VH-VL binders against UPF0128 protein PH1314. Designs and how they scored, part 4

Target 1, 225 residues: UPF0128 protein PH1314, of Pyrococcus horikoshii (o59052)
Amino acid sequence: MIKMLEGYYIIENPGVVPAERRFRMKDLKAWGYDLHLGTIEGERAYFISKTGERHEGETYIFKGKEYHVSRTQKEIPENARLLARIIIERGNPYLEVWLEEEDVKFPLTKEDPRIILKRIWEKEKLNQLLKHVRAVGLTTDFYKDNVFTQGIPLPYEEYPPKVRRVLREVKDIHRDLTGFGRFVFQYFGEVDKMHNYRLYWTLPTLHLFDIDIANEVDKVLGMLD

## First folded at step 11 (VH-VL)

Design d1 (from c5 with heavy chain Y109V, light chain E55Q)
Fold by ESMFold2, look of step 11:
Structure d1 (fold): chain C 225 residues (1-225), chain A 120 residues (1-120), chain B 107 residues (1-107)
Amino acid sequence: as target 1 above (225 residues)
Amino acid sequence: QVQLVQSGAEVKKPGASVKVSCKASGYTFTDYYMHWVRQAPGQGLEWMGYINPSGGYTKYAQKFKGKATMTSDTSASTAYMELSSLRSDDTAVYYCARDYDWLTGYFDVWGQGTTVTVSS
Amino acid sequence: DIVMTQSPSTLSASVGDRVTITCRASQSIDSWLAWYQQKPGKAPKLLISDASSLQSGVPSRFSGSGSGTEFTLTISSLQPDDFATYFCQQYNSYPYTFGQGTKLEIK
């Protein structure tokens, strides 16, 4: 809903930040990984490697264990789910990723989400996310301050059509893609052909690992540039 | 199903007032600005203004300032438009039209129209 | 006020024809333009928004294009249901304004 507080407009969906989320092969590839079926110490397993680093038929040692690659997967197996969650340990966030085949879990990685997000955003050229991220935990905060003049914020009805569209796009992202979010916005007008605005945006971190959602958020953050 | 149902035709004398109603159903009334559009006989369409049903903010085209008054009743999901000091050139069909999404400026759902005839 | 001028004012055509209606704005409206269809005695129906975005339920034979000051509505293969009056509308600036209309008639 759009709410006005002292010259700010707030668009929020007070849904639930998900504990874990299912992902597609497209997302795993965007994170920079290949998925393999093979063996670890002779036991059947799924595991990952950096894209292009390991090949079918290869045997290698990693962290004292012998890995053999039988097949590099093109898609998530139909009897399996790629799952991830954000966990906080000693105040630090981690992205924990696993493949669940039936009720058997195959751990794939546990990494600082900031490292993986940076890798995704650099590879996909999501420059607004890179430039404006301020904090990453269970939620991720973005802050953008493009106000270069003094003045009072305009009311929504006086926004140019494109600026009004930003607020509608945010509403749609919260409703259709993330289920939860808080967006705070002020618009001060166009000066020297530059939109003058300020925004703060809080979104569930786990959803930003979905490359389609990340693209949409980056697009909206840059709409007025 | 989203619908806008307007009040029936009106025949008025010059100098009178008329108030047209527009009852909305099938959607959240306060999430969409409501516009009013006029069409004189055999003529094109003319935007009159809008009301934000959430809070009652209004904007009028300059031509209709002081002539038209737009209000709404959120509990009845109904918008109103009142014309004062009617003249013969106010004879037209008056439409309410829902904004597509909050305030985009184009209209995806229209009422059936209310014919207002001003004659002596 | 931004003046929207349509051409032609009337157009006679046969079922199956490809027809094009143009709309010119007196100043740039970027792509903030909609097209409506209106039949006698009925309210307008939205066909196209943002110059080229087809509304849900509108047949794909309708298309829109243009930006700035020049816009077109095209019907690729005219059907009997398409005989109507067509209006463009800008929503770039207040007051919102409509073109004068193009009446599409049976030849």
Scores: ipSAE 0.690, ipTM 0.882, lowest interface PAE 1.3, mean pLDDT 93
Fold by ESMFold2, look of step 17:
Structure d1 (fold): chain C 225 residues (1-225), chain A 120 residues (1-120), chain B 107 residues (1-107)
Amino acid sequence: as target 1 above (225 residues)
Amino acid sequence: QVQLVQSGAEVKKPGASVKVSCKASGYTFTDYYMHWVRQAPGQGLEWMGYINPSGGYTKYAQKFKGKATMTSDTSASTAYMELSSLRSDDTAVYYCARDYDWLTGYFDVWGQGTTVTVSS
Amino acid sequence: DIVMTQSPSTLSASVGDRVTITCRASQSIDSWLAWYQQKPGKAPKLLISDASSLQSGVPSRFSGSGSGTEFTLTISSLQPDDFATYFCQQYNSYPYTFGQGTKLEIK
């Protein structure tokens, strides 16, 4: 079902945002990290470092503790899960990441999600996300104003076929990939081969750390360019 | 199973009206525009228009404006198409057809067709 | 209105043949074109959307190509079940319009 509200269309899914999410080695590598098995102060642990910064057999000091790298992992261990969540502490968002092996949790990092997202988006050349992000917290907001000639907003039935497809793609992303989202859209027509539109898109921040979801969102944001 | 089941064949005299029904099942009726397409004997396919079951918005091909009336009953998951002031050249098979996804403009599920014959 | 013209109007072929049906639009419709198959006394069946996207459950011997004003439907190895009439349809602009049809017959 699609409904117009006060001259714009809202596509939303009121699903529950998961408290935590499982990720793949592909995602961790996109975030810019290697995963190691070794010791911290002599105790067996998993930990991360920047890609290429530490090597097997290396011993180093980090934040007053001694780390030894026994093996750099090529994949998430079969009996383990890579997990993350977004938390807000004193008004600031953090991405908290850990590995869970047979009910034992190994903290990996707790970091400003904006730093990691920027790194991902630059590496993967997700230029729409970079250009149009406006806020990052438990949710991430995007705003795009592509209006060159303003007029009366058109109804959905008068959109060109490709513009109608934007709304269907957003519906599918909310249903199949993120569970929750809110997309607000106005379309004013095509003038001089340029589409005139505005959009606002709110998505769960945690899902944007999945590189496949980030790619799909970037693609939709650029569909009418 | 997604299915559209139309009402039975109709034989009418010139000047009468006919109302064809199309009962939908197996999907959310209000999520898809419903189109009507006709096919005169030995001829090709002709798009007549559509209805959005959510809210009742309609669009008609120019040829059928004032001739066809498309309605729906969401509680019964049924679309209707009524032709008025029938003429012999309205003799055709009339199909309802579901849009693929909201409004794409092509149709993935069709009713079995309803033959309307207009003769004196 | 956008006029859709199919060629040939009738095509005779044998089982196993590769056949090609052409559809021309009177103005550009980008790739907003579908292909349907219709057997006598039956409703049309959607084969291809967006010029080249094969629908679920349609055999892989069917394929489509083209953009702008010229489009083709190809059946790579004709089967007995494929003898039918084929229609193209544009959905770029209102009113939506169909080609006049191509009847595929046994030689």
Scores: ipSAE 0.679, ipTM 0.877, lowest interface PAE 1.6, mean pLDDT 93
Fold by ESMFold2, last read:
Formats: structure tokens, sequence, C-alpha cells
Structure d1 (fold): chain C 225 residues (1-225), chain A 120 residues (1-120), chain B 107 residues (1-107)
């Protein structure tokens, strides 16, 4: 069989794709937002603005409503949680973000996750994610094809130590950071001092909004370059 | 706990063969390559080769090709190493050693060693 | 075959001393080097992998450094339990090879 001769190595962790996730102020800042406490139409609320766009004491009109910034938060309030989920509406994915203070929910934004991820990845210089993303939904797919030879893929036993280390890093990401993941890999050897390989990586989209996880995935995607 | 227990010491005459066993416990036997390493009296360590218990793939250092045969029995979680046509310079302690993670090339769990003595 | 050469062959030191053992590879092995400790009559014990990564349960007085062809194992404050022979091992290329060993004797 041609697939058997091509050789594939699969690293899969069959955990669950999370429905929603708690995030840190660090993540919200990486998304490009400030968190404010103040009023909307005179009623106490939490809301966001682009980093640096609005300041304490400022009153402004946004989408026909009056906002007043009482205090720009340095951290998520101790009695609150920053939460987000990916939802699908009419075939399109959305990142829905809110702050939950005790039992009260304050909607912060609902946006296309593809637009937000691109913004984050550009700002944070996560170039492997930018270059190799292929699909974004409840999961995000990456594909990298760096094969320039007509040869047959090598068996795992012939992988150089650096390549085997990449596979261990992927296992660690699935185990320790994302729970669910699927990584499909072929290695064709080193030709002209360049690694020849192909990979496909599926990860939960919601985890890619955690800036530390995004950085680790970007790093691993570039380890053979 | 992860453990490798080897068979007992052997005394053999030149020309004979010997088969050393290595019983694994405390982990999934087929998830890790098993290496064999020898140590002649008063000498350093010498890598002999490995077996992938899943499927039985082996690799031998050139010095041991045709001399050593590595096999495994997955139902018994046991690896074996057989030496043929023994000579006096095959006298050594033989260790089985588990690869750290699949096949990294370094070993985190070792058997207690099996002394093979070849004398007339 | 990559030849691994350790120095010194024998090292005599007192409890509390800082000791250094050197391992040289005959060609570059990047960082693909491990260190083992072996006490008389016992199997080797893994101390360090990837030149500098300390194994779980190994005392922090042990450290490793180096890349390419030169590598060092350091014990910052020698303890009585450290009396042993130490081996380096490369896993860059087949066949995997070990240094000849450094016997550390406590004065």
Amino acid sequence: as target 1 above (225 residues)
Amino acid sequence: QVQLVQSGAEVKKPGASVKVSCKASGYTFTDYYMHWVRQAPGQGLEWMGYINPSGGYTKYAQKFKGKATMTSDTSASTAYMELSSLRSDDTAVYYCARDYDWLTGYFDVWGQGTTVTVSS
Amino acid sequence: DIVMTQSPSTLSASVGDRVTITCRASQSIDSWLAWYQQKPGKAPKLLISDASSLQSGVPSRFSGSGSGTEFTLTISSLQPDDFATYFCQQYNSYPYTFGQGTKLEIK
C-alpha cells in the first residue's frame, strides 16, 4: 500500500474540546484590549476598549450609547472571572467573551475568532501560526508541507534526535496544555541541510487564545526550520 | 513502580550460547524500546543494540551483528538477548535498559545486570 | 563511530569540594549527551539528559553544560553518596557510544 510505504506518525490525545474557558488579564491584553469598570448609559458595567484608546475619566459615545470610564483594571477583579467560548451561528464561528462578577455576566465582545487570532498572532509575532493556519472553527488546523524530495518517508527509528524531540514536544502540549490534539507527521530526511517533512496539527481553537499555549505551538511548528 | 528484572548469572564454555531475559513491570512494555548494554570487567559501557517490542524491529551495533540476537515476548512483557559462539572476551555484565520515551537514545530504567562468564 | 573521551580518568576529592568532569566528542553531537552515575555492583543511574537537563530526583548539586564537542558535569559540593564512576553517552548517531568513565574517589 502507498500509504503504508509513505509512513505516517500520529500523535493523538482523545480529550475533549472545551466548551468554555477562563482566561487571564495577560490573555486579554494580548488580544489587544483594556478592561474598564464604569457606566454604560449611567448603569454600572464592565466593558473593553482597544489598548490605549480610552482612559480613566473619559466619557465617549460608542454605537449610540454613552460610556464613562471610572477605573481601568490592572488585573481581573478578585471576585470575577474572564470567560470565553466558541459558538457557531449560521455556519460561522464567533468568540464570545464576558466577565462574570459573582452571578452577574457582563458581555465584552462577540467577534470572528479568525480576525482576533490574526491580530494577536501579528502583534505577538507568531509567524508559524500565521503562515500555516488552514481552518478555524471549534478546532484549528495547521498544515505545513516542506517536502522537496521524491523519496519515501523514513521510519521513526531513523529520525534524527531533533526530529524525535519535536514529537515529544507535541505530546507534551497535548498532555499538559490542550488535552485534545491530533498531529500527523511524515519525515523524509535532511536534503541540502534542510529537513523535509509534512505535518498536520489539529488543536482546540479556544486554547489558542491562551497566549502561552499559542507561543508554545508557534515554537514547535518552527523547531525544524 | 517501573522495574526491569533480569535472569541470573551464567557460566558457559567457549562455543556455547546464552540467552538473558529481562522482565518488565509497571509500564506498558510495547511503548518503549529496550536497549542492551554490556560492561566487561573493569571496563566501560558498550551499547549493543535495541528492540522495539511492538513488532520486533531490531538494530545492532556492527560489532554485535551475527553475535547477538534480540527478541521479545509481548505477552510476558519480557525482552531477550542471546549470544552465540561465546568467547572468553564475551565475559561481561549485560544490562537491559528502557529508553526514556519511545526512542530517545538514553535510558532511565536499567535491569540489575546479568553476569555472563565464559571460561574453559 | 563517535569516540567519547572523558577526563580525568580518576579524580580524588574531599567532601564539600566542587568537582568537574569533562567529556569530549570526536565530532559534533549538538546537545545529544547524557550523564550516568554507577556505583560498584550496581546498574548505571541517569543524571542528566540533553547535556543539561537534570533528571527527576537527582540532587541539584549536579549540573551539566556544553554543546558541540565539549561537555562538563559539575558537582557543586561533593557528598559521600557521590563516590562512583561517571559516564557520558552520546545519542546523536548510531552506534550510541559511552565515555570510558571517570572514577570519583572520596578522600
Scores: ipSAE 0.034, ipTM 0.632, lowest interface PAE 7.9, mean pLDDT 90
Fold by OpenDDE, look of step 11:
Structure d1 (fold): chain C 225 residues (1-225), chain A 120 residues (1-120), chain B 107 residues (1-107)
Amino acid sequence: as target 1 above (225 residues)
Amino acid sequence: QVQLVQSGAEVKKPGASVKVSCKASGYTFTDYYMHWVRQAPGQGLEWMGYINPSGGYTKYAQKFKGKATMTSDTSASTAYMELSSLRSDDTAVYYCARDYDWLTGYFDVWGQGTTVTVSS
Amino acid sequence: DIVMTQSPSTLSASVGDRVTITCRASQSIDSWLAWYQQKPGKAPKLLISDASSLQSGVPSRFSGSGSGTEFTLTISSLQPDDFATYFCQQYNSYPYTFGQGTKLEIK
């Protein structure tokens, strides 16, 4: 605790953590799902399955209900929105996903966001996120400790241009992509062409389910390696 | 529009002091570092140092330590640079220059310059 | 201190000419180099940052290249408005330092 009280640089955007977020088909695909239009118990409905698990024309039983796949969607319907939110229930996080078409809401899934994120990051080879994630709730915490030589943390003004550029990228992510973020950074200098640093990074969990944002965050986390 | 407006020309005797002002407008004054650069007659540009108006942190080139003192007034969105113990070789145009983006190290907006002449 | 050396110190050229100015650093500065244009009685104007990044509003006839210790500013087709003094500046390390300048004048 004490080591983080001095000699750190903080980039913080208090913004707002969204209660829910709209997503694209490319995001749902990244999550490992297909979107289907068909029937559940004979009633018109949208539903999902794991990628490649179900096919058009297929009828199957799932959780005691009969599903029929009329069409596997290539795009979110023009008159529909794919939405998701993070909820905490009894100390556990859940990702709720649904599709709204006109004024009708079609629930798609309720799953542990950690499982889905892990799946995404493995598939997309987002190794920084996989390695440095520490907690997932409404927000997600990343921690990275690349201190090879102990020393006194340097002030921002003594950071090399490359390090300052990374901090600007973080600021831009907060500004342009997430609207919320807390980035705490300590820098101990460059030794043998290696940057010595420590960072904490908190971001809204929902935004990490945007594959483009996740890629950008992963990139920034690795910029000093 | 973003601009920096500096104080007028100064004529001083050797040993005297001079304080140049640089008023910023069109942007949030505390969000950008302010640099000072001088140019002797017919010569090149010489970086003197910078100040972070947010907190007042300063960094001086070794050559100007003890010679230049940089300050700022956030309420007036104005940066100041005082030169002490003036000598003839301090004769130059002095520029304030805004850092591009919180200490990138290059300057996108410049004041019009202040001519300081030191003569007996 | 990092010494920035420009060449040539003076360059005479005509409108329409392709002009090249070189800046050399006494040690590697990676890509942390900016180019400025200065006209008589005026403050310098930022043209290029990070060795090759053209600033907004700067004509596309200006370009920058290089890394490490050798850098180049190029004007593909010289225009009347381009006659001025040009400076390079490194921001790799303190103190920041400028080249001595290159005066581009009419032939």
Scores: ipSAE 0.712, ipTM 0.895, lowest interface PAE 0.8, mean pLDDT 95

Design d1 (from c5 with heavy chain Y109V, light chain E55Q)
Fold by OpenDDE, look of step 18:
Formats: sequence, C-alpha cells, structure tokens
Structure d1 (fold): chain C 225 residues (1-225), chain A 120 residues (1-120), chain B 107 residues (1-107)
Amino acid sequence: as target 1 above (225 residues)
Amino acid sequence: QVQLVQSGAEVKKPGASVKVSCKASGYTFTDYYMHWVRQAPGQGLEWMGYINPSGGYTKYAQKFKGKATMTSDTSASTAYMELSSLRSDDTAVYYCARDYDWLTGYFDVWGQGTTVTVSS
Amino acid sequence: DIVMTQSPSTLSASVGDRVTITCRASQSIDSWLAWYQQKPGKAPKLLISDASSLQSGVPSRFSGSGSGTEFTLTISSLQPDDFATYFCQQYNSYPYTFGQGTKLEIK
C-alpha cells in the first residue's frame, strides 16, 4: 500500500495488461453463446450463436453465408484454445474472440465489450459492477462514493479491521487474479454503523470476462456496504 | 525461513534504560508491521504498540506512552524498543511479533523473547 | 479498554478428551479474535484468527467459534503436545488486549 497524498491510499500492482487471454467454455457460456462445429460455405469451421438460437443439424444463412451445425460443443476441444483480446478501433473498444485449433484460427465474434459485460453482470446479478462501472476500454474503471458525512480522511492505522480486510482483498485480487490493478481509497470513518469511504478501481477489462474474477471483484466492492 | 531474533537478557537498576533489538530475516522487513508484547512473570500478555518499518509510523498503548520508544533500521532489518525510567514492575519478557499482513492485528511470527529484569 | 476474560483459568484433562475454552469480551469485538498457544519458556504460537480461521500447519483438532462477545476454542481430541497455556486476543480496537490465559494441564 502506498500513501500518495494525505488521506489517499493506493494499492497498485504494476503488472501488464494482457494483450490476449485464454478462456474456458464456462466463460463463453456466461457471455451468452453456444459454440458450434460445422461448416461455413462448406468449409469446416467453428462458430458461435446466441445461446439456444441454433441446433445440431440446422442449416441457415447468416450475413450471406451458409452455416451448417454439425455439433454443438459442450467443451472446448482438447486440441483447441478459446482466446480473446480487447482492441481499440477509431476510439471504440472491441472484444475480439476466436478459437485456435492447432495452427488454424477461427474467428468467432467481434463485439462491444460493454454489451457483453453488462450481459454477464445482469445474468449473474453482479450489482456492484453494474452500478459503479464508469469506463470500459483496455481497462475498466469502477468508482464508488459512499461518503455521507464529510470529514478528514483517516490514516490507514485508524481503519477498522473490516476496512483493512477489504484493502487486503484488493491486494490479493491484484496479485492472484488480475496481475494488474490500481485501487485508490479514502476512508472517513464509521457513522451510524455505516462506513464512509470513496474508492476508484482500475482493472484489466479482459479479466472481467472471467466470471469467477468478476464475482470476486463484485464481492469486494460490496464488502463495506 | 521467516524468523525474529531478539537480543539477550538484560539486568538493570531502577531509573535506567534498556534497548531491546529484534532482527528480522526471511522476509521483506518493510512489508510488515512489528508489534511489541510483554509478559510479566507468571502473568498474561500485554500489547505495547507497533511500528511500521516503512515510514516509521508508531502507535503505543496509552500505558506505554513515554515508557517505550519503538524504532527501526531498515538497512539492518532490525526493530528496536527502548524502555526508559525502568521500575521493578517493568520486569518481564518482551517479545517482538510480526503482524500477519497489513496490520491485521494478530501476530504470526514471534521473537524468542528478551528477559528484562529490574532490581535494586 | 476491552477486557478479555477466559474460562476456566485452569483446566485438567486427559489425552483423548474433548476440551472447550471460553473467551468473553467486555464489549462486542465482532469476529476479530485470535487464539494462541504458549508453552513454558516459549513465545506464543498463533492457532486461529478471525474467531474461526485455522492457521496453516495447525492440526484440524483445533477449532474456533463465536462472534460478538463470546468465543470458544475447542480441541476435539487432546494430544500430549496440546498441554499448554492458551490465550485469546482481540484486535477490534486499540489497545489490543489478551485474555488472562487458560492453563491446560494433564489430569
């Protein structure tokens, strides 16, 4: 923990925001997609659809191309990897998702990450994330202002055990889950059994697409409520 | 391995001062708060205060304000506690104890203790 | 200051016995309580934190429970190595304070 200014405490892990991240079928499902093996224009390919939208044996036209679903995958093939990255194009972020099988790359989708994140958070009822997200790009920013009584920010040593624990959890998340993060915190004391605090939290956007990580972040954001 | 090694036993007269050292090894000294706890003969444990080696911030129990002075030397990975104006009731075993993590308030590593005896 | 009161002060038991030690706080300390084991001539050893969190390397026969003002340390089946003095410690408020200790001795 670093004290930058009087009353401001920063928990920062100067790690690297990943260019790409590997994901699991669990995550793809959380994003609202089914993974299919079949053909596109007669060529073997992996592709996705919205959950429940397409079924095995179905042939359909999508964006002028013929798709045939041979099999809906229950798991990522053993010889394949599900990968994604965040790219910025013309000032807008995009989540690019693809499947690599051996040396062949199968593009799956290119979506606004904000739409997918919102979908995940709504489905999983991650209300802290939904309420306090402020910006989404290569990194995602959360801001929470729970200051009901203005006062002088307290030093760390005056924090209650509960508050100190929250900060430790943030440190652990940065260390164990995200490898990168910046958490800025002010604490003004407890009034009427309510903690008065302000926080700003920056995390790699890609990691928030992992449902387990998203859950942990949401949990921590709500610990002082 | 993580360990705290304290200085040897001290015998002092009333009114004198004593400085106990606690050398840390096996971990980053500045990453953990160092607490001091004493135990009078046949008695329980008494928390005295702590120091943050990073920055030197100290907090003392009211009872030990003016009695104990906690310092640290980061280059030597050593914490110090000086007791002034010693009295017979200061006779005790004094422990340095590492805070578990970021001032959790409980202690996972202890020194072996330093016996301070105050007698005329 | 928060006063921590342990009971009993002395407890005689046999190997294999189930033993319970109680710690009471003069005011609520939520779950911010630790348990230590101390043997003669040795420093205390941390056993449990946050009322019920068993520390790494501590045998599973040790367990802690409670919240608010009443807490218990339980040893499900006493082993020879368990005869010692046990202390509770609150870290809810400054100054941190310890119980007076419970000496667990062989019957």
Scores: ipSAE 0.626, ipTM 0.846, lowest interface PAE 1.0, mean pLDDT 94
Fold by ESMFold2, look of step 13:
Structure d1 (fold): chain C 225 residues (1-225), chain A 120 residues (1-120), chain B 107 residues (1-107)
Amino acid sequence: as target 1 above (225 residues)
Amino acid sequence: QVQLVQSGAEVKKPGASVKVSCKASGYTFTDYYMHWVRQAPGQGLEWMGYINPSGGYTKYAQKFKGKATMTSDTSASTAYMELSSLRSDDTAVYYCARDYDWLTGYFDVWGQGTTVTVSS
Amino acid sequence: DIVMTQSPSTLSASVGDRVTITCRASQSIDSWLAWYQQKPGKAPKLLISDASSLQSGVPSRFSGSGSGTEFTLTISSLQPDDFATYFCQQYNSYPYTFGQGTKLEIK
């Protein structure tokens, strides 16, 4: 949906911010973890460790419990799902991650999402996300101010074609990838081959843990640079 | 089945006016700008302008300002283009054309065309 | 206004030939150019957008290239259905303008 409010252009999908989401091994690896099958205190379990930290056949103590690694998984098991959600405790966000094998849940980690997101974005060189993130909670807010020469804001019909394309790309991300989002955009024109614009973008935090979605958002944030 | 169906051919005398309709179906009418393009006999295509059906904003090529008036009726999913003070050189086929996606500037769906003949 | 000039104005070719049509803009239009096909008595049909992006349902023998001021439409192996008039159109700047057309005829 496109709405004009006092020189701003708003692209919004008012869908539901999902409570939990399924992820792939690719995502878990991007977060910096290996997935293991083995035992915890002799009971069969799935668990994680930092990539490369623990190996098949290894037995170790972690937080007072004995872990044994039987197999390091190359893929999420066919009968299982990797799931995560964002929860807020005492005003702080946490990413909870678990593996669900049939109807049995195996907790994997509970960690500050800001730590994991920064790790992902640095590793993947998602510089627009790193530079422009302003808040992380159930949703993540980005703000970019690329105004070097401020004039009267232009209406959408007077945007150059590439600038109009940015708005369509945002619409497609909201529709096809995230289901929810709010993008607020203001354009002042092109001066000396530089686009002068300001934007605010709110997206579901959970979706930014999908590396393909994170890449697309980073790409769009940089389209006019 | 995205479709644009235009009103039938018109024969008019100089000084009269004509209003061509373009009924849209198979998509959300207000999500796409509607353009008008004319083609005089033996000549190329000329972009006349567009209307944003959401809110009624219009833009005209300079040649057609004061000559063409573009409107729409969202309840009928129909765009209109009216030509006033007709002259013989207004004889042409007039097309409505849907923008590809909001406002890209190129047109993926066209009406069948409406022939307007102005004869003295 | 940006003037779009096509060459040649008329092209005679045989089924199976490779054909190239050129469109030149009077000012840079980046890649904001579309190609249309029009048969007698019919509305134009969009073939290519953004200089090189093939529209869904258009045969792969059609391709487009170019940027700035010079653009080409290529048909790799002509079919009987391809004999028509072809137009380029710029959408970089208002007013949007079309080339004068290239008529592709049976030799």
Scores: ipSAE 0.597, ipTM 0.843, lowest interface PAE 2.1, mean pLDDT 93
Fold by ESMFold2, last read:
Structure d1 (fold): chain C 225 residues (1-225), chain A 120 residues (1-120), chain B 107 residues (1-107)
Amino acid sequence: as target 1 above (225 residues)
Amino acid sequence: QVQLVQSGAEVKKPGASVKVSCKASGYTFTDYYMHWVRQAPGQGLEWMGYINPSGGYTKYAQKFKGKATMTSDTSASTAYMELSSLRSDDTAVYYCARDYDWLTGYFDVWGQGTTVTVSS
Amino acid sequence: DIVMTQSPSTLSASVGDRVTITCRASQSIDSWLAWYQQKPGKAPKLLISDASSLQSGVPSRFSGSGSGTEFTLTISSLQPDDFATYFCQQYNSYPYTFGQGTKLEIK
């Protein structure tokens, strides 16, 4: 939905942020982890380690427990799902990740999402996300102020075609990829081949752990550069 | 099924007015700008302007300012285009055409056309 | 106003031929160009948007290319259904403008 409020355009989808989300092996790899099948204290389990840190056949101690790596997985097993959620404890966000194999849950990690997001974005060179993130909680806020020459704001009908495409791309991301989102935009025109605009974008944090969604958001944030 | 159905052919005398309707169905009428395009006999296509059904904003090609008036009725999902002070060179087929996605500037769905004939 | 000039104005061809129609803009329009097909007594049909993006339901024998001021529509193997008039249209700047049309006739 596009709405004008006090000289700004708002692209909003007021859908529900899911409590948990399914992820792929490529996402887990982007987060910087390997998935292993093996044992913890002799009991069959799935667990993670940092990419390249542990190898098949290795036995090691971590936090007072003995781990043995039987097989490093190339893909999420067909009878399993990689799941994650964002929880808030005493005002602090955490990413909880687990593998669910035929209704049995194997906890994998519980970490500060800001640390993992920074790692993903640096590794994948998602510079717009790195530069413009302002807050991370259940939702993540981006703010970009690209105003070099200020004038009166243009109405949507006077935007260049490429600028109008940015708003349509945001609508598509909210509809097709994230469900929930709020994008606030103001455009002042192009001067010296530079677009002058200001934006604020709120997205569900959990969806930004999907590397394909993160890539699309980064691409849209940089579209007018 | 996205469809645009226009009103029937009109025969008018010089100096009269005509109002062509374009009934939309199968989509959210207010999400897409509606354009009007003219095609004179044996001639090419000519963009006349558009209306944003959400709020009623209009834009006209300079040639049609003061000649054409575009309106819409969002409760009826219908766009209208009125020509005033008709002349014989206003004889043409008039199409309504839906923008592809909000306002892209190209048109994916067209009405069947309304022939307006102006003769003395 | 941006003038769109098509060539040729009329083109005769046989079923199975490869056909190319050109469209030139009087100033740069980046890639903001669409192609339409129109048969006698019918409304135009959108074929191509953004210079090269094929619309859903349009046969893959149609393709578009170009940027800036010069654009082409190609039909790789002409079929009987393809005999029609073709128009290009720019949407870079107001007013939106069409080419004068290219009539594709059976030889």
Scores: ipSAE 0.680, ipTM 0.879, lowest interface PAE 1.5, mean pLDDT 93
Fold by OpenDDE, look of step 17:
Structure d1 (fold): chain C 225 residues (1-225), chain A 120 residues (1-120), chain B 107 residues (1-107)
Amino acid sequence: as target 1 above (225 residues)
Amino acid sequence: QVQLVQSGAEVKKPGASVKVSCKASGYTFTDYYMHWVRQAPGQGLEWMGYINPSGGYTKYAQKFKGKATMTSDTSASTAYMELSSLRSDDTAVYYCARDYDWLTGYFDVWGQGTTVTVSS
Amino acid sequence: DIVMTQSPSTLSASVGDRVTITCRASQSIDSWLAWYQQKPGKAPKLLISDASSLQSGVPSRFSGSGSGTEFTLTISSLQPDDFATYFCQQYNSYPYTFGQGTKLEIK
């Protein structure tokens, strides 16, 4: 973890943006999907549908292929892993999700990460993320400008305890949850019981698909309001 | 384990100076602010100030400005506090104390204390 | 400066007793208060931060409460190891200040 004080307070973990990440069933549920075991064109397969859209025993056609739902999974199989990655194709990001069971890879979906994130945030009422997201690619940028009174940024040692606590939370998120991140912060003081500040926060997009991480980030973004 | 080890007791005459050392171990010295607190005999605790070993920034209580000088040596993981123009009322146990995390304002690790006695 | 006033200054109690120490701030310090335990000839030991956050390794019989200007440290069932002097400390604003201490002695 790198801490810098140059008119800005910078919390940076240069870490590594993961190429792929393992997720849990509760994450997939948060994304708005059910996981099914069944058949595609008669072949055993895992596949997803929107939450509540398909049911056990159902046979349906999707994109010209016949799907049969044998079982809707309540959990990721013990011998399987739910994995996802962000890929950039023709300048656009995509969230690619698949399930690996033993040596077999079952593609689940390829979606615009922005659409899925928005869905998650709306459902989970993560209003800070919704409001302050600025860019989504391999990393996601948040920007929040709460400057009501112009002034000279204060040094860290002059921050109120509450503000310093927020920065510690950011540090902890980088350390414990994301392993990568850049948080740039300016604090201008408190006026009329309002904290005046500006922040930039860059995080790995893939980690924001972890519902627990997303909640923590949203919480921190709102702590000074 | 995390610990702070201070230098030994000092006996000084009025007008003299004394420099107390505090050696840190078990953690990254530059990652934590170091505070100094004194305790006069039979009295309470009195916060003197702190130093950020990373960069050397210091903050003193008004009472100790001009009295105490805090420094650090990162290569030795040691914090120092020098008291000048000693008076009898400077007689006290002086503690170095590590800030919990990024200047939280409370202290989780303490040195064993250094007794400074000022007498004619 | 924020003045921290503890009460009582001295408290006599027996093993097994429930004891409460109070700390009053001259102005609001929100929840930025810590409690320390100090035994003779030893450095203070941090017990509680942020008014009510028990530090790791501190027995659960210790608890802190309060906000603003009134705070309390409670020992639910006093143990022999608990006889010591206790200090509150505010870190809301500079300079950080301590209470004058409460000596908890055996009855």
Scores: ipSAE 0.729, ipTM 0.894, lowest interface PAE 0.7, mean pLDDT 95

